# Designs tried in a protein design chat: VHH binders against Thiamine-monophosphate kinase (thiL). Part 15

Target 1, 333 residues: Thiamine-monophosphate kinase (thiL), of Prochlorococcus marinus (q7vei9)
Amino acid sequence: MLKEENTQEILHDLGEQEILNRLRKYMDYGQIDDDTALIKSYKKELIINTDMLVEDVHFSEITTNPNHIGWKAVATNLSDLACSGLEEVIGITVGLSAPSSTPWSWVDGVYTGIKAALNKFGGKLLGGDCSNGKQKTLCITALGTKGPLNLHRSNARPGDYLITSGPHGLSRLGLSLLLSDPITKSINVPNLLKEHAIKAHQEPQPPIKALQTLLKCKPYAMPWNAAATDSSDGLLEAIESLCRSSNCTAVVDHKNLPKHADWPSGKQWNDWCLEGGEDFELVVSLPPNWAKAWLKAMPCTKAIGRMKEGPAKAMWSNGETIQKAMDTKFEHF
Short names: E, the ipSAE of ESMFold2; O, the ipSAE of OpenDDE; V2, 0.75 times the mean of E and O plus 0.25 times the DockQ between their complexes.

## First folded at step 2 (VHH; framework vhh_7qbe_3)

Design j3b (from j3 with T101V; at its last look DockQ between E and O 0.07; V2 from the best seeds 0.00; counts 0 for: pae E 14.7 > 2, placed apart)
Fold by ESMFold2, look of step 2:
Structure j3b (fold): chain B 333 residues (1-333), chain A 120 residues (1-120)
Amino acid sequence: as target 1 above (333 residues)
Amino acid sequence: QLQLVESGGGLVQAGGSLRLSCTASGFTYDMGWFRQGPGKEREFVASISGSGGSTYYADSVKGRFTISRDNAKNTLYLQMNSLKSEDTAVYYCAAVYEWSVLDESQYDYWGKGTRVTVSS
């Protein structure tokens, strides 16, 4: 069969100035030149986060297209802001590194995905740079205003409900489906679960709505304090992080694991729910009256256990320590 | 942007039938129908997965309403049979943002609605 001629424009042939000129269509008003953006003074505290997505570490061409990569980069940064009590997204800056042989269509797709995510979740594209490198990499810094809620991992107290904002394990299943992992072929994964899992991996949704409903459900008499972290490194790691920071025990009911409605039974599937990673949900410890209000207001939330006095550990309700079964913790060095 | 356009509403006598349609312009999402009667809160009616393989119904409409979709035409349907006066409402087509298909607060994309009036 004859192969088609490659007609893609590549970064080498365009050069830096032409690339930046093309990227200008994605920039929002309020940018004051090619090098800086003007941010209006705020009468509120600001919060800032930086995150990197690296080819073959956080994404690959097998599992994502350029639009997904851009979307994911924004969503991961906004998830971090949400877990710090975000009120309003101000904007982001983008550093992009890619080989000179990279097609322009790849860069254009990444920025299209970035703008799609900003249009949905808020904020402006404040600026960006593009440079040559051996490995495709995105570095995003996100800015927002801090709202009234003092979110800190150390704020959990004995007697609190332990609650997740949504189901877990979906991104890990999505990855396995996209890679055609044998475990996903050994059973017939229901179509709805496949669709949700792949979307969770490729188009993650930061927990901004979950945070907003949490704030709205706060009983008037309660202080503006809650314990939270995100589940990007896995649900079990998030629970253990709350325990360590608050010096509390988490007692988890196995029957209340935050599973998708069609989630399969079995140890592997429970392990993915607990340890899968890249689920960008809130994991929250709340006093009972706040917890009950949130659970009622946002049905995708689930009470998975209780916090109690004791050593900094996650335990099943039968007293057994929850053991890590997967090596889902990722460290660069 | 995803655009949802409903059609098929109108006046129907009790016991009659109507078929609502909703044309989507964007990605295939999990989708649903909601309704809002005069002076009432908007409520869930029915939902369907992106593939069409799973459906869910409010108790008040089970056995009378059927949700379906034709992904080749990007169209969502609601077949409403044995209509009752309490079915009078503006019916909205919606696409889900998160994984819950039953809760109005989980839907990001909404049509403008189509009026259904059931007379005695």
Scores: ipSAE 0.000, ipTM 0.256, lowest interface PAE 14.7, mean pLDDT 84
Fold by OpenDDE, look of step 2:
Structure j3b (fold): chain B 333 residues (1-333), chain A 120 residues (1-120)
Amino acid sequence: as target 1 above (333 residues)
Amino acid sequence: QLQLVESGGGLVQAGGSLRLSCTASGFTYDMGWFRQGPGKEREFVASISGSGGSTYYADSVKGRFTISRDNAKNTLYLQMNSLKSEDTAVYYCAAVYEWSVLDESQYDYWGKGTRVTVSS
């Protein structure tokens, strides 16, 4: 009985044209028939972001299947748009590079994930390109309309509340769990937390809902200006980024870190909360009245500190500088 | 309000196969199948993430059941193979609109269910 080796189609055998033809199913009719994507004119300002996902840097076969890769690619980019006051997602372009030996199923999976995320958060696949490469890489450009909020890191002011839109450290914990890291094996992680963590890592959520709620909570007489960034590079990095841009000091209360309800106790876990990265929550500096309104309206938000006049740095409420843990530095380069 | 409609239930002999479908009125994030047998509590069967990249199965159905989804059709599937009498139950489709976990209590929307009877 000749085991029909289900010879998985590879990109080499398909060729560029066939690959593009197959990708049509993820796009509107006629979307790739032109060299450019036609975008309906919005009488609104546009915001644009480009982000890259590279194999063994941002994803791996061990932790992230193709569907997850596609989802994450969209989520990451939309998070950046959200931090800039996104109103509506228009769409994305995808540059794909992969070895010719790559199975079609991988590509199909990636785009399935992309489409799923777009279905959830809005927008469409506007176009893109594919090429042979030595490494699997996705380059995504996301386009959206800007809403009325003017979110800039430089808008932070002394007296502002520092608020996060949700818990931090989950993605890092998820990664650790997926890698069967001895550190996470050494503790008893509740099942609910495990699920949350793994899901946070594999299928992150851009903070679009948080942004919408933030917008709704703005007091009527208050300017549309606020400071925001996301925690893609870690909570601490986000905070420091706000500080650098605004030339303010962030005073953080260690007792009010945005931890999951079942988050493990200890310095190491606190470090993961602060520096784990890929949480994609909003980190916002808001005037007191706006902050209070948002905190009331959205229970998952947490006031973690205040901004004050001073040098651009993050510090603890006890006056100590927040030190970065040596081993958790996600180095982009 | 999101509506879920199950189909594909019926009578099948032990060892047989059945495919359930659940059609949603819109896109959902996580989706899952639950079942309630006679005189039993509702139990988790399988779940699938929004992207389709993650699937989870109850131990009792692992290796026999396959959960899948077609997001273009907003449809959830459950391929049931090697059916046993113990698989006799009303099968319910559940969906989450927002990010959630696999716990039954976290699902926001439920179908009315479809009956699966496995005869010995």
Scores: ipSAE 0.324, ipTM 0.716, lowest interface PAE 1.4, mean pLDDT 89
ESMFold2 (binder alone), look of step 2: mean pLDDT 80; pTM 0.823

Design j3c (from j3 with T28D; at its last look DockQ between E and O 0.82; V2 from the best seeds 0.00; counts 0 for: pae E 3.4 > 2)
Fold by ESMFold2, look of step 2:
Structure j3c (fold): chain B 333 residues (1-333), chain A 120 residues (1-120)
Amino acid sequence: as target 1 above (333 residues)
Amino acid sequence: QLQLVESGGGLVQAGGSLRLSCTASGFDYDMGWFRQGPGKEREFVASISGSGGSTYYADSVKGRFTISRDNAKNTLYLQMNSLKSEDTAVYYCAAVYEWSTLDESQYDYWGKGTRVTVSS
């Protein structure tokens, strides 16, 4: 050969001990040893969740790189904690399975993304493990303390404002742009919207800041109860979940849908705003005084409708039931 | 309030290199570099996402400039190679809480700038 072959360090050539040694630079806690991490006791209730990201199910090299994968894994877990009234992120553990032929640079990128997200949103990398497997898989367990606010889907009351913490549909548009979906090729999507949509998909922001401002805006006389759920499975599903759990009607004004400023007009675009998924925002039902304070304190929030006495369903302001337009059912098995 | 301080500017011969740094009082932001040449409007140079996974470059600097960040040191870098006279400008570090873009109006925090002069 006339030129040198590229040399990549792969997991097989490094071996388990060297891989673990390299991963130690990302760990925040001094572990008792490689098997366990010591965390301090808390006087508050703890909340915990776990999520999996699987290659060709939740991510692919077309839509994300290793830094994005690590970031997304943290963000999805922290979003689940936020919707349960998280006060403080304690940390996460990481299980990684990958083929032995995987470059070390891929693993290094994943952990770089994990650390970047933890540095931004809180918490420590408590520990983890790496194993051989045929398909790249990332399993994150996240641990946090529960704050004083009882967030529950059943706490909505007639007269409440229905509010979103941010715009919806961005992640779905971002996915379509990254996959070169024919729908996004057929119209001129403004550049700023493209940039925001792609980043919303690749580096989602869990609603930690939105939750913190919601807590700070609570009127002093109000009990520590509010109705909320997240919109990771879609805005319409979130609204319907609030309605079912609270036995209330949600009345949504079509003109108040939480759209990006440059969001295109049309049924397809409204459907993505309502049903797109992976937006990781809070959908909250609040009494008027709390709602007005939150809307003022956090400009990205939007009042999209009102909760009314009535059957458990979501309706447009003209009285028609909001119908699902997309087949969004997702099943692993 | 976030504070951004650029450094590393100076006089450089055409074809030379410089490395700009921007130190930040916090590093939970998406970041970018902009520049303003003599008699010109401020323009986008490069940006980097919080994860470090997404970088973007103006066409005029692609292949010559490299943006990077070191979150442990709260520092953003711009490595500038193969400098041209048109790269003469004041270079500004900028930050936004989420989603750096090419659009300067989306950035909330700005440094005071560091001057780069490329002589022919």
Scores: ipSAE 0.378, ipTM 0.764, lowest interface PAE 3.4, mean pLDDT 87
Fold by OpenDDE, look of step 2:
Structure j3c (fold): chain B 333 residues (1-333), chain A 120 residues (1-120)
Amino acid sequence: as target 1 above (333 residues)
Amino acid sequence: QLQLVESGGGLVQAGGSLRLSCTASGFDYDMGWFRQGPGKEREFVASISGSGGSTYYADSVKGRFTISRDNAKNTLYLQMNSLKSEDTAVYYCAAVYEWSTLDESQYDYWGKGTRVTVSS
């Protein structure tokens, strides 16, 4: 009985044309029949973002399967659009590079993940390109329409509330769990928290719902200007970014950090909350009336502090400067 | 409101196989299967993330059941192999938009269920 070695098709054997043909199923009919994608003329301003995912930098076989890679690629880019006042997702382009020895199933998985994310959050696959490379990489360009909110980091003002749209540190914890890190083995992590953390890392959610709620909560007579960024690089980085752009001091209450309900106690875990990265929550500076309305409307939001006049820095409510923990930085570079 | 419709239930002999389907009016959700046997509480069977990249199984079905989804068809599947009498239950499809958990209380939408009977 000749074990039909189900020889997994590899990209080399398929060739570029066949690969492109197979990718048609993830696009609208006729989408790749032209050299360019036709985008309907929006009377609205467009926002655009480009982000890259590189193997062994942003994802690995140990922690992220192809579906997750595709999902994360979309989610990351949409998060950037969200923090810029996204109204509607138009779509994305995908530049894919992979070794010729890469199985087709990997590519298929990536695009399955992409499609799933687009189905959930909006938009479509507009096009892209595939190339042979030495390393697996994805280059994503996301397009959306800008809504009425003018979200700029420089819009933060003294007296504003500093608010997050959700818990922080989950992605970092998830990564640790997936890697079987001794740190996470040393503690008893509740099962629910494990699940949430792993999911946060593998299948992150852009803060689009949070943005929509934020928009709905704006007082009628208030300007459309607010300060926002996402926490992709960590909560502390997000806060500091707001401070740098606005020339304000952020005063953060350590008792009000945006922790999961079952978040472990201790400095190590506080550091992960503050600096873990890849949480993709909104970090917003809002005037008091708007802030209060948003806090009331969206229970997962948390006021973590206030903005005041002063040097561009983040500090604790007790007057101490928030220090970055050396070892926790997900070095993107 | 998301509508979920289960199908594929029926009578099967022990050791046999059955494939359940759940058709959703929308397919941008995390989804799962639950079951309720006679005189028993509803219990978690399996779940799958929106991307399809994450799957979870109850210990009782691990290695025998496979959860999958076809996004193009808006359909969730449960392949059940090596069925046992203990697998006899009404099987429910469930969905949640924001977050999937193993806890039934977290799911927002439920199907009406499909009956699976395993005869010895």
Scores: ipSAE 0.110, ipTM 0.589, lowest interface PAE 2.1, mean pLDDT 89
ESMFold2 (binder alone), look of step 2: mean pLDDT 81; pTM 0.832

## First folded at step 4 (VHH)

Design p14 (from j3a with S49T; framework vhh_7qbe_3; at its last look DockQ between E and O 0.65; V2 from the best seeds 0.00; counts 0 for: pae O 7.9 > 2)
Fold by ESMFold2, look of step 5:
Structure p14 (fold): chain B 333 residues (1-333), chain A 120 residues (1-120)
Amino acid sequence: as target 1 above (333 residues)
Amino acid sequence: QLQLVESGGGLVQAGGSLRLSCTASGFTYDMGWFRQGPGKEREFVASITGSGGSTYYADSVKGRFTISRDNAKNTLYLQMNSLKSEDTAVYYCAAVYEWSTLDESEYDYWGKGTRVTVSS
């Protein structure tokens, strides 16, 4: 008789117990009924990361749907673990704050995306909490085991190749396309580039394969150390961070910026490649023989420059200091 | 190695409906349906992203076909409505195991296909 009744179930009407009952399908049997998750001993070092995603800061209804938000939340945490030498994902916990008026479908979509990413990259949903709040917020804590490779920003040495695990600027272009920003209207962006950019923004891939290939390519005589950081805050910031931590100069070739094959020419496009953010790639400094092996084994990688003795600074190959052009990195407070 | 097994093909009257299924042996990134008609090249039909958040369709099937996935069952579906004789083809399930920005066409894993015949 009545159509679409209950098409918009909200958290207020369901209540805590029904929400918990519905979340059971995302966890191991019985886990939802425990206050803690039991982690068995690995006799290995553990690594841990916590990141927050906040509505209108890290996502919005215009740019993402709940499935994307859930996937992105896992991927961003796993990217941080990968940059620290992750071996195996143990699992995550999820803190969710949302208004009581939030539809259940939104929560279900978020957890669908979370589970999809965990199924792809490893680990389990270990637990979490759900609370009433004014703004949709996700807080993800991720746990993993550390492998043998010590990745640290301070491990760069003069003579190293500076390498990215993939192209940069895609997520920023994706954001601009989703927002219909005027700059993307001034040029006809090729369809393939649009597809890749939107996917990079909505469903990022953490650099786990790149890390695994890097380990496989390590020359036998090299120590289990390499310099790396991720590019989530932008490629230039990643390069500068390596320089500061290692007290080295990075010399970057304009021609070698890690651009998508169809990336347009021009200052704005170079600025997005260098400073766009949310690209979730590895930025790595490696001795030449390791670098050459990785570049051959992993086609997405690109040598963008060299590390040299000198002040902690990023420079173009013509000697000019690389200047931050975009106001894209902001502080929360 | 990832395995993809299609099912649900068969003979159907023009204007009718059919639902194809594809079960994967593990989780993937994007999954999609492609088809190859008699004497034609394989062509894109529809795809869905790893999270399930985005879907894409060829113009020839837009509005008639619906792609979906059930990640708990590792199963991809194609609901085909308002079928036409031009939809007669072998339908292939395909998956992207590792996403790459280098190659627009690298569905790395393919099923053996399921035949759909639309009679007039």
Scores: ipSAE 0.247, ipTM 0.671, lowest interface PAE 5.1, mean pLDDT 86
Fold by OpenDDE, look of step 5:
Structure p14 (fold): chain B 333 residues (1-333), chain A 120 residues (1-120)
Amino acid sequence: as target 1 above (333 residues)
Amino acid sequence: QLQLVESGGGLVQAGGSLRLSCTASGFTYDMGWFRQGPGKEREFVASITGSGGSTYYADSVKGRFTISRDNAKNTLYLQMNSLKSEDTAVYYCAAVYEWSTLDESEYDYWGKGTRVTVSS
């Protein structure tokens, strides 16, 4: 039985032109024929974000298939837009580099993931470029329109509610599970939690729905100003970021941490909730009336504390400083 | 509103195979399959994420069923192999806006279902 060596097409064999031709299926008709993307004039301000994904830094073959890579690339960038008051996603550009030995299936998978995410969250693939490189990398630029919400970290005020749009720590747990980490093996993780965690890590969701709900629940006559960031770098980092920008103290209630219903008990797991990263939830500081309205409107939201006058720091409600766990912070360099 | 239309159901002998399809009328969402047997409650069968990169299965169908999707066609598939009498049910396609879970309450859109009958 001649093992039909399914000779996986590689990028070298296809060449740049053929690769580009194949990528047409992920774009609108004619989109790739121009060197630039024409964007219709929106009578609105634009928000732009650029983010890079690098192999063995942001993704690996062990934890992330090509579809996931593509999805994550979109999701991460859209999360940033969401934190800036996104109204509508216009689209993204993709710069892709990969070794010539890379199978086409990898590229195809990445763009499949990209398209899937765009289909779900909005926008289109506007264009991009492909190049040979020594390492697989994606550079994504995302464009959107700014809505009426003025979301800046500096907008936090004493008296505000500190609220998250969803649970935290799931991505970190997912990563642990995917890596067969002994820590995770040492406990009995419910199946539902495992699934949620793995999904959170592999296919993160930008908090667009949360943002929309936030917008809808703004009280009448209240200013459009609020403070928000995402928890891509962890919940604690997000909170501290708000504090630094606003010069407020965040008082966090330990009992109200945004944990999954089946989240394991213990310091280790609390640390993952606080510092795990890549949850991509909104972390917001809102005036009380707005906060209450949002909490009511979106059940997955959690009030975790309040902002007060004081030094730019996060602390527990009992007056203790929130201690960072040593090994949990992602560093770009 | 997203519409889901299932197809591919029918009569099959035990040990046989069947492929279900679900076509969505619009945007790609996380999608899943549920089933309801005679006199039974609706139960989770399988789900697949928007990117197609992650799949989840009920224990009862794991290793026998394969969920997949074609995003270009907005179509969800369920390949059912080694069918058993206990697999007899109406199979429903479901789509979720944000998260696909094992809980049917989290699914936002549902098809009308397609009947699968496995004869002994």
Scores: ipSAE 0.012, ipTM 0.257, lowest interface PAE 7.9, mean pLDDT 87
Fold by ESMFold2-Fast, scan of step 4:
Structure p14 (fold): chain B 333 residues (1-333), chain A 120 residues (1-120)
Amino acid sequence: as target 1 above (333 residues)
Amino acid sequence: QLQLVESGGGLVQAGGSLRLSCTASGFTYDMGWFRQGPGKEREFVASITGSGGSTYYADSVKGRFTISRDNAKNTLYLQMNSLKSEDTAVYYCAAVYEWSTLDESEYDYWGKGTRVTVSS
């Protein structure tokens, strides 16, 4: 039997110029020929956001491969732009830092995922940098045009419907499944739920379609104002942030929590729905007529409660304040 | 509307290789290959997610077939190695354009198929 030695190409051995040369296939023509990208005049308000994904903080190579990491880096940034009333993605810049011992295949995978997300959601790869660093990091700056919809957390009003653009808790369940958490082994997770949860964690979708549908459903006589935030830090935090900014009370109905059809029953699973995080859905406060139109036009949306006059807090329909569960550090082992 | 066009089918000797291609008129989320053999129902062969980060295979083709995609060309590939007479079928390309987390989402768009015949 012959044993072949597999020598991986690593960044140190390639050097900066060869790395740049290999990245040419991901760039639009001319974009890497100069130090800066040229942006055409849009005659619209522009929105910009910068996010960092840091190894062992925002991603783990145990749960996400390089393609997933690149996709997620773009998708999470575009989710922030969507919550600011995004109309069109202009493009992104990428700052990549990694140890010099990193295989080229890792970098190639990341850019493949980045390009896939841009092809799906819109935008050009406008430029990027690659540097030596102790820990793998991606810094994405995204630029887009602002549409007519003014989304501010302070726009919630008593009488509004509280609506989510999609289910919550899937990313948290997916993370636990990928880590082989004993909690997920104590229950029978149906195959469909398992597939949806893992995909939600590895390949999140920015709520661009939800935003476009929300805008199209606006009643003619209504102003171009709504209250929205994203649920990246969890559904409960999203609700509480709307309450704080609008000085209103949110009343949530237990029966209307935005769960997947096969979601397990019980307090633990309700807690994951409320606090799991990284679902990247819109949480929106809307007047009844606009709310009804959006719920009808987009079946994945769900009315979870109402806003009312009162102190800045979230409560259950039974009158109890919604309490945060245990620290996330004690949920995994 | 999105269109899918398959190519690369043909006659091949058992143990041989063949590569199928499917070109989409625009970017798709998930893509997959399905096949229907003589007198059989359509069955799943392989799929790849939008990022290209996850691939899935039917047990009957695992280790022999490789699915891949080139998003710059909007093209899906199926590299078929160690072909068997049981692989004889019409192969269909399928795509998910808008993915849902709430139902048993089926593929939204389908090609017309390309015929693969494996002779002994």
Scores: ipSAE 0.547, ipTM 0.829, lowest interface PAE 2.3, mean pLDDT 86
ESMFold2 (binder alone), look of step 5: mean pLDDT 81; pTM 0.825

